# VH-VL binders against q96il0, part 111

Target 1, 167 residues: q96il0
Amino acid sequence: APERGAERRDTAPSGVSRFCPPRKSCHDWIGPPDKYSNLRPVHFYIPENESPLEQKLRKLRQETQEWNQQFWANQNLTFSKEKEEFIHSRLKTKGLGLRTESGQKATLNAEEMADFYKEFLSKNFQKHMYYNRDWYKRNFAITFFMGKVALERIWNKLKQKQKKRSN

## First folded at step 3 (VH-VL)

Design z5 (framework fv_pabinafusp)
Fold by OpenDDE, second read of step 4:
Structure z5 (fold): chain C 167 residues (1-167), chain A 120 residues (1-120), chain B 112 residues (1-112)
Amino acid sequence: as target 1 above (167 residues)
Amino acid sequence: EVQLVQSGAEVKKPGESLKISCKGSGYTFTSYWLGWVRQMPGKGLEWMGDIYPDDSDTTYSEKFKVQVTISADKSISTAYLQWSSLKASDTAMYYCARGYLDESSYFDYWGQGTLVTVSS
Amino acid sequence: DIVMTQTPLSLSVTPGQPASISCRSSQSLVYSDENTYLHWYLQKPGQSPQLLIYKVSNRDSGVPDRFSGSGSGTDFTLKISRVEAEDVGVYYCMQGTHWPFTFGQGTKVEIK
């Protein structure tokens, strides 16, 4: 019995972009677009003396980024797969080969593809609604923690100034 | 990367005025304070004073209060140390240093130093 | 002003041996918040000072584990468990508790 080679489902490798920002960078770095999500990853700077609030903010930003990367990577893969299946199905129905006589990939016209896009959007509408809701929630939380960090920094500055005046 | 880049070495005569600079980069300039530290030849470190670039709040050591002026231009992320009239005793290395913005009062980054030589 | 007194002022150490530098303040460095703001800097030959230890015992980023700070009140110590050639320089304690900030005289560490 021939061992059915387990098709390694190409799970989108969590290809952490090997873009390593310079170790001493005090800024967030933006990497090249990820090949699956097409989103540019941000490498968040880690301050040497990161406060607990700063750390929480950074972690929340990182988690939100990872969530976005995963969502769009999966969405793009699903889209590409369904698009290819749609094209193949329509070409087959038309009695057309997958390649033209010139050896080029046979394509559908813009009108036929419009049907695909409409169907795809309709099918994924609820998914996109949930994504948008969660996106707003995450960004609201990030903004809230940004405010807290800003207040903490102001308070630290005031303490430092007070220390200088008290002596 | 956080960097403090100071102006080049200066050779001056007694009685001349001098203004040296320290440019901060790689961080939000107004979110930190800057200090100036003197090091006389073969001697230790001496705190001179500091500035908050956001509001130009400046403090001096009593030893340096009447000898120097500390200022900053936040638009170009630059702090300054200025003498109105140099003395031979002002011959030293001058460092700018970034202060951590809390009550801890330590310097986490330093400039390369500016050598000031005052000779007749 | 707070006087910071370092001992010794010069130390010659064989590579791989431990080193210890004392820093004493003329007054307690405990602030009203119960924290102690003593810091250590290293100035390598021909270089700017660099932060080594902040708040008595916290190593700055990139500082090797062979460096340790300890102490309380008026008496503080910097220890190097195994001195390396790269540890050559002048070590300074600094107090940040009282205005103005003051440094110790410095301790020159040399290799034998």
Scores: ipSAE 0.359, ipTM 0.731, lowest interface PAE 1.6, mean pLDDT 90
Fold by ESMFold2-Fast, scan of step 3:
Structure z5 (fold): chain C 167 residues (1-167), chain A 120 residues (1-120), chain B 112 residues (1-112)
Amino acid sequence: as target 1 above (167 residues)
Amino acid sequence: EVQLVQSGAEVKKPGESLKISCKGSGYTFTSYWLGWVRQMPGKGLEWMGDIYPDDSDTTYSEKFKVQVTISADKSISTAYLQWSSLKASDTAMYYCARGYLDESSYFDYWGQGTLVTVSS
Amino acid sequence: DIVMTQTPLSLSVTPGQPASISCRSSQSLVYSDENTYLHWYLQKPGQSPQLLIYKVSNRDSGVPDRFSGSGSGTDFTLKISRVEAEDVGVYYCMQGTHWPFTFGQGTKVEIK
């Protein structure tokens, strides 16, 4: 019979055990890097008295994180796939097999790979520009809501102070 | 293998003090929360509180905060539940249980229980 | 404190027949990490409680396939596809999302 602890591990789609923040934590927590996006997820602390505005900010941050992780996971997979296809195509053009006479995997040198990097950057230029635009737009919105939450907290403190004086 | 072994049954009079124990073995005692759960005769389970033995950080249910003290001695992998003055209403089975990994959100191993009887 | 309500309070089942137990929480049990910390325990007569299901639907090691958990938010269900004599006892749901941890009042399962 396997050990109970080992049998209870949650697995992520990448095959790595799911990491959850410790219950003892009362603030935002950073998890391990995602295998595909290579970005660390942030798990957000939810206060008991979360206002609707605070909830909107948190959800916006969570949605932006998910969007960001999906973009880079897809981009990294696309890069790896196209890189291997390029190498295969170039070896075929040279009349070389995928393996050397010694049975090792055949590769291209850095000079030859420069063609791939130029082509990849060119083909993905517009996509990365739109990503950057959306990334800045999302961060501007987050900053704007952070400001609104800060003002709400200041206003609530002022109201609390007035209530104490009236009492 | 993981085991939690509790001290034996106790018979006490109202007003007496009592300290019962729970010894963990087969795992790293300091890496897991250890909780205490009360079961009154014929009743359900009530979470009382827990302790993280590495730093003796404690959390209590509001109902039990003034009734009991939870402590631990990590050098002997033992946690304790203590009353300064017992009442007849403290008559119950008391279980210790290990919180799973560092999440401590559920209990995966339970002690055998310590029956505490308080009567005059 | 989060109130956990179990239904039914008692259940008498013919061996081999299915059984279903419901658990409702007064507030959502979804944690900030998007996990739901709702767990099920079984206390057999004269024994300590034992973990059956953790985080809604995950069976603890050694727990037979006939046990399954499901649900979301505030409504959860434990199902036993074919009740065996060894399944007799009191079943408890527990939430670990909010402090303090709270248990349901328990459901007694007996063989008819």
Scores: ipSAE 0.000, ipTM 0.451, lowest interface PAE 15.1, mean pLDDT 79

Design z6 (framework fv_pabinafusp)
Fold by ESMFold2-Fast, scan of step 3:
Structure z6 (fold): chain C 167 residues (1-167), chain A 119 residues (1-119), chain B 112 residues (1-112)
Amino acid sequence: as target 1 above (167 residues)
Amino acid sequence: EVQLVQSGAEVKKPGESLKISCKGSGYTFTSYWLGWVRQMPGKGLEWMGDIYPDDSDTTYSEKFKVQVTISADKSISTAYLQWSSLKASDTAMYYCARHDDYFEGMDVWGQGTLVTVSS
Amino acid sequence: DIVMTQTPLSLSVTPGQPASISCRSSQSLVYSDENTYLHWYLQKPGQSPQLLIYKVSNRDSGVPDRFSGSGSGTDFTLKISRVEAEDVGVYYCMQGTHYPFTFGQGTKVEIK
């Protein structure tokens, strides 16, 4: 068997972001969609002189991202499991096999699958509504702290101007 | 400006040790991988390995992992390439270059360090 | 290791004429994230290599529109629509899909 080459690293072993846009600017970097949540992770750039307030904002955004990814990963997993169970149950009720002659999974027609989608959406409506409420709450908190960080930066710039003018 | 500055040319005898450097400036040194590339006289480019300065995590090409050691000192934004015992076959131009984790190419290169090993 | 093969190894072009360089990999360069990590570099005489094209077709900042990259899987091409004197040098393709990263052997571009 041929030796398998080492794959490129997608995450930092130390738990800190390992990427910036190449070339001239370091800022938050957006990765490829996670295979489970289908959301793009954001790796947050950590400046050398990060203030405690900036750190709090970054940690809030990181925590919100983890919460968001976990929610959608679980939701997508639940959808996939229940879809397979629904298909299996309906095929067994009809006395049909689970595989076609070509070895592919046997499937239901669009009309039958519509029943599954309607039931899944209905069953998960409350969960999605609570998710949306929590999402707005978290974004409100992030916006609030972004405002605080902006004010801190303005204040620090004013302090620097004052000191320079006194020389 | 974003730049990588390498140490000056070296003339050595076989069996001697050597450590060359690559200093980054104008960017956050700990946020990028720093790779080393060899170019033998009149030949093409060979990737030797890289290091992530924040935690000194290294990756080597199989050909080079026994021959050299890659290290970094993030407090002075400097990466190193080191030989414990040089051979005449180590005579080459050595470049350092940065890249990110998603490897969108090596966008900034050092000027190169010429290493000549002869008796 | 992934072997990168460039053709031609050298070419002489009259100023203003187009040039084309091919790069072939011994196995697919499509990564599990569906990106293709094939990059092109130019080394001008006496200078360090510089990035021209990253991920098959994206021009690096400051690279003129006359440079373009294309290809997929194992076959890639770098095209220069109108070769200028400043384009003289050795062109390298490189794969960053799998460790170890590997370069092609280089294509020398000269004027006349």
Scores: ipSAE 0.000, ipTM 0.465, lowest interface PAE 13.1, mean pLDDT 80
Fold by OpenDDE, second read of step 4:
Structure z6 (fold): chain C 167 residues (1-167), chain A 119 residues (1-119), chain B 112 residues (1-112)
Amino acid sequence: as target 1 above (167 residues)
Amino acid sequence: EVQLVQSGAEVKKPGESLKISCKGSGYTFTSYWLGWVRQMPGKGLEWMGDIYPDDSDTTYSEKFKVQVTISADKSISTAYLQWSSLKASDTAMYYCARHDDYFEGMDVWGQGTLVTVSS
Amino acid sequence: DIVMTQTPLSLSVTPGQPASISCRSSQSLVYSDENTYLHWYLQKPGQSPQLLIYKVSNRDSGVPDRFSGSGSGTDFTLKISRVEAEDVGVYYCMQGTHYPFTFGQGTKVEIK
């Protein structure tokens, strides 16, 4: 029978994590690592009486997670593809097959692979810089909204206490 | 939410044609393969074939190659399984299932379409 | 076609006890990329199949840690460390290394 031909794409398939927490969960859940990004997804709890600020915070966290998942999924696929291409190219240049005489996968030594890693990091340096910048921006925004939500909750509690004292 | 929604149950007579559908949602339809799996009543799973919706690259099991046609319309994120002439032996549950190019398993399944072929 | 042979075909397990299902392929499932495309599915009663394990040992999202896959070449095992009532169903191994893809016969797991 013919072997499974796998098309290698430079982009990770878009998909939503299938991680589903228990229905009666009242808190955020952390799922297993995603198979593409290797990042653990978080399922964010939705309160019944979610405030507009809480909703904005939740959405921002969700969007940031999706962004992060997609970035690393794509990066991991690109890395894997380029790594394999590098290995194949180097083996070919050496006049070596993709498999050893024992039928094992032919590999490059650590020194040869160091060249790949250096080149890969160099090639992706700007991409990683942009990622880091955006990561900090997003996390700063999340932290800011966390602070706002915390203040809102404190204020609401204080109002409720005042109302109880006036009755 | 990522899901595959299949067409409803079908009751047909031998010799009739049938086309059942599987609609993908919540993901990029063209980035995943769709496989069809048959399950005869009280039996195991049988892989029939798959299609890549982007270019309609289709592979069949030899057992099903002449029996069915697999197609897709990427514009509406829908895959199809079609018979030109049904037989009583085609009575089964049919599932569509998603898998990626790296084939990390069939990770999303449709609810199944029951096809009953009776005289 | 690659023949996938599961053993046992049925298993009755006491809750909290371990379970083990074997799957053997007629040919090596190691692909040219050195991956082994052996997957495990569970079909619960009246439901569609669901992915449990992909590529021998990787749990799918939401799959409990009590499930584990192992094996190499032609011999594979699915283990459930502590069977729960929700684990009832038919388990299938599937090879995706060679066309056509093929399933095992299925292993029916029941609770005693």
Scores: ipSAE 0.000, ipTM 0.530, lowest interface PAE 15.2, mean pLDDT 86

Design z7 (framework fv_pabinafusp)
Fold by ESMFold2-Fast, scan of step 3:
Structure z7 (fold): chain C 167 residues (1-167), chain A 119 residues (1-119), chain B 112 residues (1-112)
Amino acid sequence: as target 1 above (167 residues)
Amino acid sequence: EVQLVQSGAEVKKPGESLKISCKGSGYTFTSYWLGWVRQMPGKGLEWMGDIYPDDSDTTYSEKFKVQVTISADKSISTAYLQWSSLKASDTAMYYCARHDSYFEGMDVWGQGTLVTVSS
Amino acid sequence: DIVMTQTPLSLSVTPGQPASISCRSSQSLVYSDENTYLHWYLQKPGQSPQLLIYKVSNRDSGVPDRFSGSGSGTDFTLKISRVEAEDVGVYYCMQETHYPFTFGQGTKVEIK
């Protein structure tokens, strides 16, 4: 089938999407949302004359993206798994089957699901706090290196103008 | 600037093994699929398979799955096409070509490697 | 496997005259994203194939505007408005919608 063929080309063995930049791209590009994390990956353009400072910034941004993808993919998977387990447990307690008489998945009402959401959020509170802390740390580092790269580029531009004026 | 350079012509006997190469330069090798296409003398083009160099994930045409192995070494930006035992019917020009995951065709091609298998 | 059939298999044209090559697939080439992954390649004598047109009608970079592609579903056409000496070669259609990817037999274009 075409779906299976396309999935094989676009999906890594780990189940995350793999992406190729558009032909003749000279800038960063944004891919489609990942199946598990629901975040859009960014593929970073690598200039032929990339400075060591630009390389550090790019690698930091790539590492931060991978960290984000892994965190949210794991959170979404854990949420889905625990949600299904909660629903099955509650249905069993009520003496109900996993499927309705029409063959559809049996579900719980909003009030019952609220108990699950409250419990899940409470259990994951510390993990989300650590995520936020690390996210701010990573963004601070990225901003710092972006500033250094910007200063380097300004200095190089000034040097270019000086050379042009002298001739 | 963006180019694929293939290994030189080969003359082999039936039953011998062979490994030919395709080296990419001027682009990020690990971000593009690399496909192999066969052209038998006086015949048309046949897609054999492709590889994503970053993780060595391969896709083969069923016709070629048993006959050849596609591999890549991303540390040297090189992909390979290998036969364990050549047949006279393997006599052909073999091209490598890069393509993207957007299915917009193969935009960069190697110069081709002529493989001649005869007794 | 999807069979790609090209007609004619050989074509002789007078310089400056138009040429048309047809390509028919045994199955629809429309993918689930509603795009059609039908491409055209040119192989000049002694050279590697080169991409001319991708996804039915899009010219690749550097391809002259005298080349145009059209079609839908299973029927596709490559047109050259005014054939030049440099256009001599074998033209191939290729589908990239379904695995395995398959090429047409090729159409040889010659100058009279």
Scores: ipSAE 0.000, ipTM 0.474, lowest interface PAE 14.0, mean pLDDT 81
Fold by OpenDDE, second read of step 4:
Structure z7 (fold): chain C 167 residues (1-167), chain A 119 residues (1-119), chain B 112 residues (1-112)
Amino acid sequence: as target 1 above (167 residues)
Amino acid sequence: EVQLVQSGAEVKKPGESLKISCKGSGYTFTSYWLGWVRQMPGKGLEWMGDIYPDDSDTTYSEKFKVQVTISADKSISTAYLQWSSLKASDTAMYYCARHDSYFEGMDVWGQGTLVTVSS
Amino acid sequence: DIVMTQTPLSLSVTPGQPASISCRSSQSLVYSDENTYLHWYLQKPGQSPQLLIYKVSNRDSGVPDRFSGSGSGTDFTLKISRVEAEDVGVYYCMQETHYPFTFGQGTKVEIK
């Protein structure tokens, strides 16, 4: 029995943005849009010594970015594949070739493509809903971590003011 | 009065588990980082890690990350330091201390818990 | 890890005389907010440590004015203008700027 070659689902390569900032960069670096996700990666500066909170925040931001990059890379790949299949199927149904008489890639008009976009959005609605929910949760966590430091600083300032008033 | 009260001295054998406690009072327990500090007999102070009791966010020194677990029960304003398996080298005084909003030092200290691990 | 180096490790002082303890960090303790999170503690014999100075130069509540802290970047000093019998103990510098937090070795202060 021929071993059914496991179709390596062309998962978008885990888009570790190959963007490497200059080694001497002392700040966060924003890369060009990733070719798969179309998102601009941020390379977070890693100080030689971080505070515990900075380290946690940086890690959480990095993980969130990686998650976001992977989601959109996969989504864009799926979109591109399904779009191409749709175009090919519609051209075939019309009895049109994949190339125009001028040798250009045959395309569908905007009206015909509207059906594709509608179907694609409908099909992926739940996926996008879950993405949005998770995006909010992650950003909430990041904001919460930032908030802890801010609140503690405010509280200290208030206590110092109270101590100064009581003396 | 703001205070931290730790559990009593412990005498254990190697391989035994141990959980010591630190109870905060007189302040909002959930709003301050609580640290653990080790002092080996006749030695200096060593920061082990800390916890934010509100969400149990915990940070460890790399030296202690695998050695101990820091936890908190905010409902009873109590933090914990625990070992799954004690070693003789764990013999030390352990202090809990409040980080004053994390930036103004450790302003309140417990009385310490002496842990003795002997065969 | 940031190494905190105290000098001297032991100091014997006559009552009423000044004392000075140095603490050096292996790296700058200036945080991104431009504050320096270096603190000094005293551990009296048989007691828990107590905060003396926070953020280089600020005395904690109830700390006598004979205690003062100074320094910047990597070099810090605790001074006692007139040592009293109650000042006996081990003094520690600590940094809270960088993970992990680290203490100096301690300086034992004794009375002659």
Scores: ipSAE 0.019, ipTM 0.558, lowest interface PAE 8.0, mean pLDDT 87

Design z8 (framework fv_pabinafusp)
Fold by OpenDDE, second read of step 4:
Structure z8 (fold): chain C 167 residues (1-167), chain A 120 residues (1-120), chain B 112 residues (1-112)
Amino acid sequence: as target 1 above (167 residues)
Amino acid sequence: EVQLVQSGAEVKKPGESLKISCKGSGYTFTSYWLGWVRQMPGKGLEWMGDIYPDDSDTTYSEKFKVQVTISADKSISTAYLQWSSLKASDTAMYYCARGYFDEESYFDYWGQGTLVTVSS
Amino acid sequence: DIVMTQTPLSLSVTPGQPASISCRSSQSLVYSDENTYLHWYLQKPGQSPQLLIYKVSNRDSGVPDRFSGSGSGTDFTLKISRVEAEDVGVYYCMQGTHYPFTFGQGTKVEIK
């Protein structure tokens, strides 16, 4: 019995973008678009003396980024798969091969593809609604902690100014 | 990468004015303060003053308060050290340095220095 | 002004041997927030100063473990456990507790 080669389910490799910013960078770095999500990853700067509030902000930003990367990577994979299945099904129904006489992949016209896009959007509507809701919640939390960090920095600056006046 | 790039070496006569520059890059210029440090030939380091580029809050050493003006242009991420009238005794290397966050009071990055020579 | 006094002013060390530099302040460097703002810099020959140690004992990024800082109040020490050729230069302590900021005289470290 021929051993059925286990189809390695192309689990979207957790493609940790190998984009490593310079070690001495004091700012956030934006990487190239991820091949699965098409989102540009941000490498967040970690200060040596990161405050607990700064750390919390950074963690929230990182978690939100990871959440976005995972969502869009999965969404794009699902979209690509369903699109290919749709094309193959429609070509088969038309009695057309998967390749043209010129050896190119047979494609559907824009009108036929419009049906696919409409169906895909309809099927994924609730998923997109939940995504948008969670996106706003996360960004609200980030903005709130950005405000707290800004206040902390102002306070620290005031302390330093007091050192200047005490002499 | 964080960099402080200073203007080139200057050769001046006594009584001339001079303005040297320090441009910050690789970080948010207004989130940090900058200091100026003098080093006379074969001597140690002397703190001259510092500036907060966000509001131009400036502090001087009493030794330098009347001799120099420290300023910044945050729009181009540049700090300045200026003399209205140079003296031969102003011959030194001048360093700009980035102050690490407001409460820590140390310099984590330094410019390459600007050599100022004042001779008759 | 706070006077920073370094000892010795010059040190010749055989490679692989330890070195120690003392820095004494004329006043306590403990600030009202209970932090001590004493820092160490190295100026290598022909280079700009670079941070070694901040707040008495914290190594800056990329500073080798052979460097250590210690002390409290008015007395501080920089130690190099094993001096290497790359450690040649002038070491400065600096206080950032009170304005004006002041440096020690510097300690020149040379290899024998």
Scores: ipSAE 0.277, ipTM 0.716, lowest interface PAE 1.6, mean pLDDT 89
Fold by ESMFold2-Fast, scan of step 3:
Structure z8 (fold): chain C 167 residues (1-167), chain A 120 residues (1-120), chain B 112 residues (1-112)
Amino acid sequence: as target 1 above (167 residues)
Amino acid sequence: EVQLVQSGAEVKKPGESLKISCKGSGYTFTSYWLGWVRQMPGKGLEWMGDIYPDDSDTTYSEKFKVQVTISADKSISTAYLQWSSLKASDTAMYYCARGYFDEESYFDYWGQGTLVTVSS
Amino acid sequence: DIVMTQTPLSLSVTPGQPASISCRSSQSLVYSDENTYLHWYLQKPGQSPQLLIYKVSNRDSGVPDRFSGSGSGTDFTLKISRVEAEDVGVYYCMQGTHYPFTFGQGTKVEIK
């Protein structure tokens, strides 16, 4: 469905993002990276005459975005939490405080962190493999529906020509 | 911002040829029909024809079919209305207007109009 | 060709009072997809036409709530609940159900 021009949007989908698209946006709006997932959310423009097939594609893309954001937000949160716990544990084992004399967070050097990174990547290998599999399946479905929407638009163009010529 | 910008006013003599233009901006030019509407001085609106720029498919009112040619150049988002030989009866304001693809048959944006005056 | 007939041809309205314009088609405007392609435009003095109402009753973006369209088949009405100075101009109905697209002859609305 073509755009109606500079139409206003009422609300962003509550499950996707809290950023607000421009008032007169007639296109999809790309927001800033989410603090936890580091992914940019997309607010999809909803045309006034969106077809059921276009709606299905949009909802599939929105649902895939939500799934993707939840996965990476959880993964990044888990990483940050475990990293902090590892650093805290290591510093206690060394008999060191959690803060430096200047009040900054005490850190471990790269060599000391290598064990944490290796362990984290190892235990999350299967999880990332399953994520990649599901990501490919989702993108295949999106591509398939994008193709169906493209065919629908070609069919509608033909239908419009038939209607124009039927009088 | 969606905009249709038409060429400037023309003063011609009967028998001369003329080509006026309508340039679309702020939208995907190839996704919308572009119509031409005539308004004779002090008279109402008359639909002349439409073009779908993506494939240059045209439809004409029978009244205008032999009088004018509608064309488009999608590389520069411009549609044209052309006469091979003007008549005094062609004196009018000519509007281009964007036809909505999914809700075909109405015009949601209009150009500013091109006044064509044909006199001896 | 479908003939579109508007009544009245001219209307003088006291500011704040309602106005009503009728549009009649020579045949039904219901298309085979069950939609009715009857649209209303306003041409203000010295300006291009602008879309007001599409498909009988749908207001275009930015069109004030005081404008409403209604009707079915061959009889249609455009109503302005309270006419304002900015509403002066010529109103046209148009059918897009059958080729060629045709307009009514126009209704001139003036303020007393």
Scores: ipSAE 0.000, ipTM 0.449, lowest interface PAE 21.9, mean pLDDT 79

